# Miniprotein binders against q9bqp7: the designs that were tried, part 244

Target 1, 240 residues: q9bqp7
Amino acid sequence: VPQNWFPIFNPERSDKPNASDPSVPLKIPLQRNVIPSVTRVLQQTMTKQQVFLLERWKQRMILELGEDGFKEYTSNVFLQGKRFHEALESILSPQETLKERDENLLKSGYIESVQHILKDVSGVRALESAVQHETLNYIGLLDCVAEYQGKLCVIDWKTSEKPKPFIQSTFDNPLQVVAYMGAMNHDTNYSFQVQCGLIVVAYKDGSPAHPHFMDAELCSQYWTKWLLRLEEYTEKKKNQ
Below, E stands for the ipSAE of ESMFold2; O stands for the ipSAE of OpenDDE; V2 stands for 0.75 times the mean of E and O plus 0.25 times the DockQ between their complexes.

## First folded at step 25 (miniprotein)

Design Ql19 (at its last look DockQ between E and O 0.84; V2 from the best seeds 0.00; counts 0 for: pae O 4.8 > 1.5)
Fold by OpenDDE base, look of step 25:
Structure Ql19 (fold): chain B 240 residues (1-240), chain A 100 residues (1-100)
Amino acid sequence: as target 1 above (240 residues)
Amino acid sequence: SPEMAKELIQSVEWLLKEVEELLRMGDPWYAIWMARLAVDFAEDTGDPELIAKVELLLAEALIKAGDPRAREIIEKAKKIAEELGSPELIEEVEKVRKKK
């Protein structure tokens, strides 16, 4: 049980969008400060087992591709992911921004992969927007807040070259999502609350993306795990 | 190295526990991810019994997700269990099959 319990949901916020919700998705810039990011907390609190798995994967990839090949592979994966997120931001942005769409960004297997998910996405509230949890003292940059099948979700988009998730994205993705949810629900820059999460894994070959829906109950369970990771991070930093 | 093999086995065992927890939590999709990783690492051990156990957990996750690929995984686990001549594994395979 976390020593410093804090709720994921804010009882003072309504789940109902206020009628004054802006038609334009929020895009709050990430402020560079001393506050740790969600990603940093997760990376610094990996278990020995997780570190071992990642190192084993890395060694296997280096054995297969060589050191230079692995660097190239990593760079390409990063670039593909970045382009995919840029394309999604463009797609999910209001139509007025459509005129600046690079058509080349839209011609990817990843975009093809998520088409069936995008059909169920509506009511976009935020895109590439910073969240801060003032009390728990962490920040993050979330990909998307939108309705998925009529439920308001924090949506996290992931890319995979194979129908297997990359080991780097697998272990802590649910924790990342709930961390963003908890921060958003208590960030004064947001007037609404989210109760659900969605992880979408897009595939390079255009195969149908896998949606991993997280209901409020599952989010609450992962929130407890997130709090434990945050406490571990805080303790490690005090000892440095 | 023997040390690396031991660490690999420990990692697989950890992943199996995580898969079981995820299944209990009602997240079969994330359980499938973890189980697939566990299969990949179990294969690196060369331990057929461990591979069969991990395959069965993957099958359970697939069943809970309503994924038809569960059948293929169960048959793979069955084949391994039969090749090993393990009555215990055969029984476990049949238990998972009944959940479908």
Scores: ipSAE 0.018, ipTM 0.435, lowest interface PAE 4.8, mean pLDDT 84
Fold by ESMFold2, look of step 25:
Structure Ql19 (fold): chain B 240 residues (1-240), chain A 100 residues (1-100)
Amino acid sequence: as target 1 above (240 residues)
Amino acid sequence: SPEMAKELIQSVEWLLKEVEELLRMGDPWYAIWMARLAVDFAEDTGDPELIAKVELLLAEALIKAGDPRAREIIEKAKKIAEELGSPELIEEVEKVRKKK
């Protein structure tokens, strides 16, 4: 149990659509600031076992690909993820992003993989939007807030190459989602809140993506684990 | 090295405990995901008893998710238990099979 508990949900906010809500999804820009990001907190609070397994995975990949091959692999995974998120933002918003839409963004196995999920997504409220927890003082950049099968969710899109997932992002994905949820629910840039989460793992070969739905109860349980990680991070920074 | 091999086994055992917690939380999907990761590293250990235990936990997660692939995983663990000749592990396999 965290020593400094804080609720994930804000009772003063609704998760219901408002007829007067903006017609364009929110995209709050990420501002430079001193407070830590969700991903920074999670990276800095990995357990000894998580660090060991990540390093072992890295060494196996280097043995298979060579050092230069591993660098290229890592760069390509990052680029594919970036393009996947750009394509999803374009698909989910009729308004042009800050960049010209590129038809090549729409042609990938990852986009094919999520087509059946996208059919159930509606009511997009935010895309690639910054969140800040005003009280707990952390930031993030969430992928999407939209309804999935009638439930308003923070949606996180992940890419994976079968059968070896990218281990660095795997351990803490539910914590990342609930951290964004808590931040959004206590961010003055947003007038609504979200109580559910969805993690969608897309596959490079176009195989159907798996939707991982997290209801409010499950999100609350992961929120407790996030608070412990944030507390641990804060204590480590006092010692540096 | 023997120190690295021991640390790998300990890390796989840590993963098993994480999977058990995810099942208690009612998140069988993420439990399956983590259990598959544990299988990958368990195979790297070359320890057949550990591999069978991780496979059984994966099967439990699949059962809780209603995924029929649990049947194949249980039979895989049964084969390992029989090859080891471990009555304790054979009993564990049967306990998981009955949960199906």
Scores: ipSAE 0.767, ipTM 0.899, lowest interface PAE 0.7, mean pLDDT 85
ESMFold2 (binder alone), look of step 25: mean pLDDT 84; pTM 0.821

Design Ql2 (at its last look DockQ between E and O 0.02; V2 from the best seeds 0.00; counts 0 for: pae O 9.4 > 1.5, placed apart)
Fold by ESMFold2, look of step 25:
Structure Ql2 (fold): chain B 240 residues (1-240), chain A 100 residues (1-100)
Amino acid sequence: as target 1 above (240 residues)
Amino acid sequence: SPKMAKELVQSVEWLLKEVEELLRMGDPWYAIWMARLAVDFAEDTGDPELIAKVELLLAEALIKAGDPRAREIIEKAKKIAEELGSPELIEEVEKVRKKK
């Protein structure tokens, strides 16, 4: 139970899809700050079991691939994720045409995997945009804010070669999404709020992506867990 | 080493508790995602009772998500429970089967 509760939603903001829109999705630049990022908070507050399992997974991969093979594997996974995010930003941007897109970027299995999801995405409000929670003092970079099947969501895009995704990103992905949501809802760069989340896991082979929708009630439950992690982080840094 | 083998079992048990919490929160999809990781690590333990328990929790998550693949997972856990001769585990299999 957090000692200092703070609401995820902002009653001073409209949560309706037809709030006044800019003509292009927001892309707030990430500023260098002394305040921690969402990902740093989550990394620094991993339990001993999370750390043990991550290290176990790494050692199994090193045994199979060798040290250099593991470095190549992880570099490739990171690169594929980055290219996927770049492709999605390009596809979802209203200012871009097909001529401006790298055709190799658009030919990936990951892009094929999400096509059925993209058909349900509309009203893109933000892409690759920084968020800051001034009161709780954390920052993040969210992937996308758009309507999914008529519900305005913070959308997080993930890549996976198999149904078992990369373990480092598995433990806390819903916490990451709700932390971005809470920050956006209290960030003066945004005039609206979002109450739902969507995690989309895309597959390298083009198999249909799995959408994970999180309604406002579920987001509130994950928000409580995020607040506990942030509180733990703050106490660790206070005591060093 | 025996110390690392014990830590693996304890960490899988921790994952099992996390999956149970996800189910209580009403997030069966993320529970399935986490349970599949738990199965992967449980198989590394070589502990058939732990493997069966994690498989049953995966089945429970699949049932809550309305995924018919729960049936094959329950059958796998039932086979393990019968081979172990564990009355407690057989009871757990039946409890999960009734939720279907």
Scores: ipSAE 0.769, ipTM 0.901, lowest interface PAE 0.7, mean pLDDT 85
Fold by OpenDDE base, look of step 25:
Structure Ql2 (fold): chain B 240 residues (1-240), chain A 100 residues (1-100)
Amino acid sequence: as target 1 above (240 residues)
Amino acid sequence: SPKMAKELVQSVEWLLKEVEELLRMGDPWYAIWMARLAVDFAEDTGDPELIAKVELLLAEALIKAGDPRAREIIEKAKKIAEELGSPELIEEVEKVRKKK
């Protein structure tokens, strides 16, 4: 049980989105501060087993691709991911920004992969927006807040070359999503609350993306795990 | 275990190369991310020289990103280098400092 329990949901915020659908998605800039990011907390609290698994994967990839090939692969994966997020931001942004759409960004297998998910996405409230949890002292940059199949979600977009049919195959991504949810739900810059998460795994070959929906119950379970990771991080930093 | 320590060192060495490449490619933000991971792994090895090297790469990434936290990281690396009495590391620290 976390020593410093804090709720994921804010009881002071109504579950019903206030009727003011913001005509424009929020884009709060990430402030450069000493506050750890969600990503940093997760990275620094990886288990020895997770580290070992990643290293084994890396060694296998290096064996297959060579060192230089693996570097190129890693760089390409990152670049593709970045372009995918930029393309999604462009797609999900209001039509006024459509004139600046680089058509080349839209011509990707990843964009093709998520088309069926995008059909179920509406009511975009935030894109590439910073969240801060003032009490728990962490920050993050979330990809998207929107309605998925009529449920307001924090949506996290991922790219993969391999199928990830199970939420467990997304590693710490569920923790990232709930960390963003908890921060947003208590960030004064946001007037609404999210109760669901969605991890979308897009595929390079354009095959249908896998949506991993997280209901409020599942989010609460991962929130407990997130709090434990945050405590571990805090303890580790006190001992440094 | 000694085996795990060796694996961690190898992981750090790889991460260092990746950070250098990312810096060369002009993606300092991803370089920072990788460098921070490398620092964490290096700290788990307990090798101060490795820690200092990783910290310096992190500092370079931070400098390229225009992140003011670079100063703190440079100072940390300097302290480690001084404690080790490594003239090579001290020189590298000064090289990184001059990039700021």
Scores: ipSAE 0.008, ipTM 0.236, lowest interface PAE 9.4, mean pLDDT 83
ESMFold2 (binder alone), look of step 25: mean pLDDT 83; pTM 0.807

Design Ql20 (at its last look DockQ between E and O 0.79; V2 from the best seeds 0.00; counts 0 for: pae O 5.1 > 1.5)
Fold by OpenDDE base, look of step 25:
Structure Ql20 (fold): chain B 240 residues (1-240), chain A 100 residues (1-100)
Amino acid sequence: as target 1 above (240 residues)
Amino acid sequence: SPEMAKELVQSIEWLAKEVEELMRMGDPWYAIWMARLAVDFAEDTGDPELIAKVELLLAEALIKAGDPRAREIIEKAKKIAEELGSPELIEEVEKVRKKK
């Protein structure tokens, strides 16, 4: 049990989305401060097993591609991911804010992959928006808050070249999602609450993306694990 | 190296526990992802018995998710068990099959 328990859900916020559908998704800028990001907390609190698995994967990839090849591969994966998120932001943004859609950004296997998921996405509340948990002292940048099949979710978009999720992103994705949920639910910049999470894994070949839906119960379970990771991070920082 | 093999087995054992926990938590899809990772590591060992065991774990996760791909994975594990002539593995395969 976490020593510093804090709820994922805010009892002071009504579960009813205030009927004011903001016509425009929120995009709160990430402020650079001393507050750790969700990603930093997760990276610094990986288990020895996770570190070993990642290092082994890296060594295997370096053996296959060479050091320069691996650097190029990593850079390309990062660039593809970035372009995918930019394309999704453009798709999910209101048409009035559509600057010239770079049609080239929309021509990707990843965008093709998520088309069936996008059909079930509506009511976009936030895109590429910063969240801060003031009490627990962490920040993050969430990809999307929208309704998926009528349920308001924090949506996290992932890219995969293979039908298998990459080891680097797979282990802590649920923790990242619930960390963003908990922060958003207690961030004063947001007037609404989320109870569900969604991880979408898009595939480079355009095969149907994998939706991983997280209900309120599952989110609560992962929230406990997140709190433990946050405590571990805090302890490690005190000892440095 | 024997040390690398030991570390690999330990990693697979850890992943297997995570898969079981995820299934218990009601997240079979994430369990499938972890189980697929465990299969990849088991294949790196070249130990057919270990591969079969981890494939069965993947099959259990697939069954829990209602994924029809469980059938193919069970048949793969069955083939390995038959090739090894392991009555214990054959029994385990049949136990997983009955969970469908």
Scores: ipSAE 0.019, ipTM 0.427, lowest interface PAE 5.1, mean pLDDT 84
Fold by ESMFold2, look of step 25:
Parts: structure tokens; sequence; C-alpha cells
Structure Ql20 (fold): chain B 240 residues (1-240), chain A 100 residues (1-100)
């Protein structure tokens, strides 16, 4: 348990979405700050076992693909992820329904993979938007805040090439999501609260994406683990 | 090397404990993901007893998620247990089989 617990939810704000909020999703620009990002905190606080398994995975991939092949593979994974996120931002933006921006972004197995999930997504509140926890002093860039089956979620979109996901970011994805939730809930740019999370794993071959829903109680348990990682990070950097 | 092989087994055992925690937290989906990763690394060891034990953990996560694929995984672990002739492992397989 963390030495100092901090609530994920800000009780001074509404539990329900404000019906008078702007219909255009929020997109808060990422500002240049000295404070750490969620991903930096998680990367700097991996356990020795996580580091060992990641390095083992990398070496196996290098043995299979060669050094140059592995670099190309990882570059392609990141590019496909970036294009997937751009396509989802375009699809979920209200303005895109009035004009065609880029049909090539919309043609991918990953987009096919998530079609059944998108039918359950509505009420988009934020897309590719910066969040900052004003009290705990960390920053992030979340993918999406929207209702999933009627529940407001921070949604994280992931790509996978079944059955071997890109391992580097998979150990701590739920912690990343709840860290974004906490930051948004304590960021003055946002007038609403979110209690749930959703991780959507999309597949390159177009196979149906898997929605991983995290209700408020599960998010609270992951939040405690995030707070421990943030404490560890802060103490390590204080003595540097 | 022997040191790397030992570290791999210890890291798989650490990952198995994380899977158990995820199931206790009520997140069998993420437990399945981590258990599949553990199985992948366990197969890299070539240790059939370790492989079967981690496959049973995957099966437990699948059962908690209500995923019928648990049956196939239990059968894989059962075959390994029978080939090894391990009474303890056979008993572990049957305990998981009854949880379906």
Amino acid sequence: as target 1 above (240 residues)
Amino acid sequence: SPEMAKELVQSIEWLAKEVEELMRMGDPWYAIWMARLAVDFAEDTGDPELIAKVELLLAEALIKAGDPRAREIIEKAKKIAEELGSPELIEEVEKVRKKK
C-alpha cells in the first residue's frame, strides 16, 4: 500500500457528464513541462523481472529477424499504431462525418477489428488530449474519453499482431489508463469525472478486437498500484 | 548459460504470481494475457513440468473469464502430466478440470 494515498476521483466535480458541454471533443495540447509523464514513470520503475523478460523477448526477436530486421519491425509497429490512432481520432471526430479526410487511414485490419466496439462507443468527450494531475504533478496524453455501453471511460487503443503483442508496453497498460483517469479528474481543463477504463486490443488481421472493461472498483485497485510506482519514481529522482 | 536459465525460471515464477494477483483483483482478462506470456517464456525453458503448471494457471484465468478455451488448455496440461508420470501434477490438473 502507498505511504500516502490520494483519491483517484475529485468529489468537488460532477459524477455525470455535463449535457451542456461542447459537442466537439476536447483536445488539450501537450505542454512542455519538467514534470514526468506517465510513461516515463512506468519505464523508470519496472521491476528487475519485467526488465529481464523484456530483454529476453528483444533478444529472441533479434535472433529471429536480425538487428536491422528488428529495428524495422519495431518501427513498423509504432507507425501502424500511430496510423491507427489517427484513424480513430478521425472516425470519432464529429467533423469527419461531413467530409472525407483520408480514406487510406480507414483501410486497415486494425480498423476492421474495432468496428463492433465502435458501435458501443458514444458521447466522445476528448480525443488525443493532454492531462495533468495538478496535485501529484504528472502529465499524460490520453487517447479517448467516451461512453462505452453507457459508461464514461478513459479508452486506450492498442494494436496487436496476435498472439505475440509488443511486450514493452503491455505489463503496465492498466496502470497507464488509471493514471490518465486520475490526472483528468484533477486537471482544471476538464469539468467532468471518469470512473471507468477501457483497453481495446485491435488485431492486424481484422479479427474482432477485445474490449477490456475496468469498472470503478478495479480501477481503484490499479490506482493504488500506480501511486506506488509514482512514489518510487519520486524517491529515486529526489536522491539523484 | 545456467545463470540466465535460472533467472528465466525465477522471472516466470514472478509472472505467475502476478497472474494470481490479477485473478484475485477480479481482472481475469489481464490475467489471461499475462499467463499467455508466461506460457510463452516457459516453453522457452523446455521444462515440461513448468510448462504444464503455467498452462494450468492460464486455464484457471480462462475459467474465471468464462472462456471455453480453458478446456483445450487443460487437455494440453493433462497430456504433459501423463507423459511425466507425476502424481502431484495429475492431481493439480484434475483440481483445475473440476473448476469448469
Scores: ipSAE 0.768, ipTM 0.905, lowest interface PAE 0.8, mean pLDDT 85
ESMFold2 (binder alone), look of step 25: mean pLDDT 86; pTM 0.850

Design Ql21 (at its last look DockQ between E and O 0.02; V2 from the best seeds 0.00; counts 0 for: pae O 9.4 > 1.5, placed apart)
Fold by OpenDDE base, look of step 25:
Structure Ql21 (fold): chain B 240 residues (1-240), chain A 100 residues (1-100)
Amino acid sequence: as target 1 above (240 residues)
Amino acid sequence: SPEMAKELVQSIEWLAKEVEELLRMGDPWYAIWMARLAVDFAEDTGDPELIARVQLLLAEALIKAGDPRAREIIEKAKKIAEELGSPELIEEVEKVRKKK
């Protein structure tokens, strides 16, 4: 049980989105400060087993591709992911920004992969927006807040070359999502609350993306795990 | 503590390897995530050389991702390299820049 329990949901915020659908998605810039990012917390609190698995994977990839090949691969994966996120931001942004759409960004297997998910996405409230949890002292940059199948979600878009049919295969992504949810729900820059998460795994070959929906119950379970990771991080920092 | 510093360095080295693997696996976003983590850890060490090296790794990941932020990261690494007066690190910075 976390020593420093804090709720993921803010009881002061109504579950009903206030009727003022912001006509424009929020894009709060990430401020550079001494506050750790969600990503930093998760990375620094990886288990020895997670580290081992990742290292084993890397070694296998290096063996297969060589060091330079691996670097190139990693760079390409990053580029593809970035382009994918940029394309999604462009797609999900209001039509006024459509004129600046690089059509080349839309011509990706990943974009094709998520088309069926995008059909169920509406009411975009935030894109590439910073969140801060003032009490728990962490920050993050979330990809998207939108309605998925009528439920307001923090949506995290991922790219993969391999199928990830199970939420467990997304590693710490569920923790990231709930960390963003908890921060947003208590960030004064946001007037609404999210109760659900969605991890979308897009595929390079254009095969249908896998949506991993996280209901409020599942989010609460991962929130507990997130709090434990945050405590571990905080403890490690005190011992530094 | 020296022990913690050692642990951080080990973690950074591990993360660096993971970033390289993730980039190779075609998950550049996770690579960037790992690389950012590595930068954060490197910053916690206060070792400017380590910071610069990890920033270059992040920059490589960003370049591969076509992320324009790569330029900023490269410039940060360059500044550190220049401040350190490390010809080797400057050369590495230029190598990464040429990949852009």
Scores: ipSAE 0.011, ipTM 0.216, lowest interface PAE 9.4, mean pLDDT 83
Fold by ESMFold2, look of step 25:
Structure Ql21 (fold): chain B 240 residues (1-240), chain A 100 residues (1-100)
Amino acid sequence: as target 1 above (240 residues)
Amino acid sequence: SPEMAKELVQSIEWLAKEVEELLRMGDPWYAIWMARLAVDFAEDTGDPELIARVQLLLAEALIKAGDPRAREIIEKAKKIAEELGSPELIEEVEKVRKKK
């Protein structure tokens, strides 16, 4: 139970999703400031067991690939993730983009993997957009806000190579999504709110991506866990 | 080292408790992801009873999600339980099978 509870939803905002004419999705720039990011909070509050398992996974990968091979693997994972997000932003935005680079970005197993999900995505409201929770003092950069099968969601896009998953991104993914949701719902740059989350895991080989839908009740349960992590972070920084 | 082996088992047990909580929360999909990690680390211990028990937890998560791959996992755990000759573990396998 958090010592200082705060609601994930904003009662001052409409519960009904806005249906509006097509418009350019929001892209709020990330402002540099002293308050912590969601990912920093989560990284700094890992349990000793999470740290141990992550270190053991790293050592197994280094034993298999060598130190240079692991460095290259890690770099490639992040590069492919960046290209995947760039491609999705281009696909989901009406904005004009470079034709040559767009074609190269679209030739990816990850893009093939999500095609069936994208058919159910509509009403894009935000892409690669900053969120800030002024009361709880944290910031984030969400991937997408759009309707999925008629439900307005914060959508997080993840890449996976099935044989060798990067386990750090797996431990706290739902907490990351609800932290963005809570921040957006209390951010004055946004006039609407979101009650659902969606995590989409895309596969390098083009296999059908898995959509993990989180309804409002599940999001509220993860929100409580996020608040505990944020409290832990705050207390740790008070003692430094 | 013996200390590292003990810490690995404790970390797997922690992860198994997280899986049980995720199932209680009604998130079998995330429970499957966590349980797969638990199985992978359990195999690293070489402890067949621990491996089978975590495999059964993965099977429970798969069943809750309606995923037919639970059958394969149950059969793996059953094979281990039979090789160990553990009546308690055999009973646990059957309990999970009937949840289908």
Scores: ipSAE 0.779, ipTM 0.909, lowest interface PAE 0.7, mean pLDDT 86
ESMFold2 (binder alone), look of step 25: mean pLDDT 86; pTM 0.859

Design Ql22 (at its last look DockQ between E and O 0.87; V2 from the best seeds 0.68)
Fold by OpenDDE base, look of step 25:
Structure Ql22 (fold): chain B 240 residues (1-240), chain A 100 residues (1-100)
Amino acid sequence: as target 1 above (240 residues)
Amino acid sequence: SPEMAKELVQSIEWLAKEVEELLRMGDPWYAIWMARLAVDFAEDTGDPELIAKVELLLAEALIKAGDPRAREIIEKAKKILEELGSPELIEEVEKVRKKK
């Protein structure tokens, strides 16, 4: 049990969008400060087993591709991911921003992969927006807040070259999502609350993306795990 | 190295526990991911018993997710176990099959 319990949900916030919700998705810039990001907390609190698995994967990839090949591969994966997020932001942004759409960004297998998910996405509230949890002292940049099948979700988009999850993206994704949820639900820059999460894995070959829906109960369970990781991070930093 | 093999086995055992927990939590999709990783690493050990064990976990996760690929994985696990001649493991396969 976490020593410093804090709720994921804010009882003072309504789940109902106020009628005054702006038609334009929020895009709050990430402020560079001393506050750790969700990603940093997760990376610094990986288990020995997770580190071993990642290192083993890396060694295998280097054996297969060579060192230079692996660097190139990593760079390409990062670039593809970035382009995919940029394309999604463009797609999910209001139509007025459509005129600046690079058509080349839209011509990807990843975009094809998520088309069936995008049909169920509506009511976009935030895109590439910073969240801060003031009490728990962490920050993050979330990909999207929107309704998925009528449920308001924090949506996290992932790319996979193969119909197999990348080791780098798999272990802590649910924790990342709930960390963003908890921060957003208590960030004064947001007037609404989220109760659900969605992880979408897009595939390079255009195969149908896999949606991983997280209901409020599952989010609460992962939130407990997140709090434990945050405590571990805080303890490690005090001992440094 | 024997040390690397030991660490690999420990990591697979950890993944197996995570799969079981994820299944208990009601996240079969994430359980499938972890189980697939466990299978990939179990194959690196070359231990057929370990491979069969994690294949069964994958099958359980697939069943809970309603994924039709569960049948193929069960059959694969069964074949491995039949070749091993382990009655206890065969019983476990049948238990998983009955959950389908």
Scores: ipSAE 0.491, ipTM 0.751, lowest interface PAE 1.3, mean pLDDT 86
Fold by ESMFold2, look of step 25:
Structure Ql22 (fold): chain B 240 residues (1-240), chain A 100 residues (1-100)
Amino acid sequence: as target 1 above (240 residues)
Amino acid sequence: SPEMAKELVQSIEWLAKEVEELLRMGDPWYAIWMARLAVDFAEDTGDPELIAKVELLLAEALIKAGDPRAREIIEKAKKILEELGSPELIEEVEKVRKKK
């Protein structure tokens, strides 16, 4: 139980979108400051078991691929992830045309993998947009805020080369999403709020992506876990 | 080393507890992801009893998500446990099977 509970939703903010919302998705620029990011908080508060399993996974990959092979593998995964996010931002932006898009950006198994998800996505409100929780003092960069099957979600896009999960795409994903949600709901740059989350895992071979929907109750349960991690982070920094 | 093998088993057991919590929270889809990780690391131990235990946990998550792949995993775990002659763990198989 966190010692200092704070609500994920903002009672001063409307649950309903209004007609004055802009048709262009928000893209608030991220500015680096002394305020910690969501990913840094999560990295600095991993349990000893999480750290052990991550190191074990890394050593198995190095044994399989060699050190140079592992470096190439991780570089390629990073590049593919970056291209995937760029493609999704392009696809979901209503103001881009085919001339403004790199056609090779749209030619990936990951994009094929999410097609069935994208047909259920509408009402895009934010893309690659910074969020800041001014009260709890953390920042993040969320991938997307849009309606999925009629429910407004913070959407996080993940890539996986196979259906079998591995650590880099699994640990703490829901905490990341709810941390972004809480920050957005308490960020004056945003006039609306979000009650649901969606994690979409796309596959390199084009197999149908896995949509992981989190309703408001589930998000509230993950929010409590996020608050504990943020509290742990804050206490560690006071002792340094 | 013996210390590394012990830490691996303890970390897999920690993962299994996380999966149980996720199922209690009503998140079987994320529970499947975490359970697949637990199975992957358990296979690295070469301990068939541990492998069967975490496979049953994965099957439970799949059942809660409505995924029919649970059936094959239950039968795989049952075969392993029958060969080990572990009657208490065989009872766990039947408990998971009845959750269908």
Scores: ipSAE 0.751, ipTM 0.875, lowest interface PAE 0.7, mean pLDDT 84
ESMFold2 (binder alone), look of step 25: mean pLDDT 80; pTM 0.767

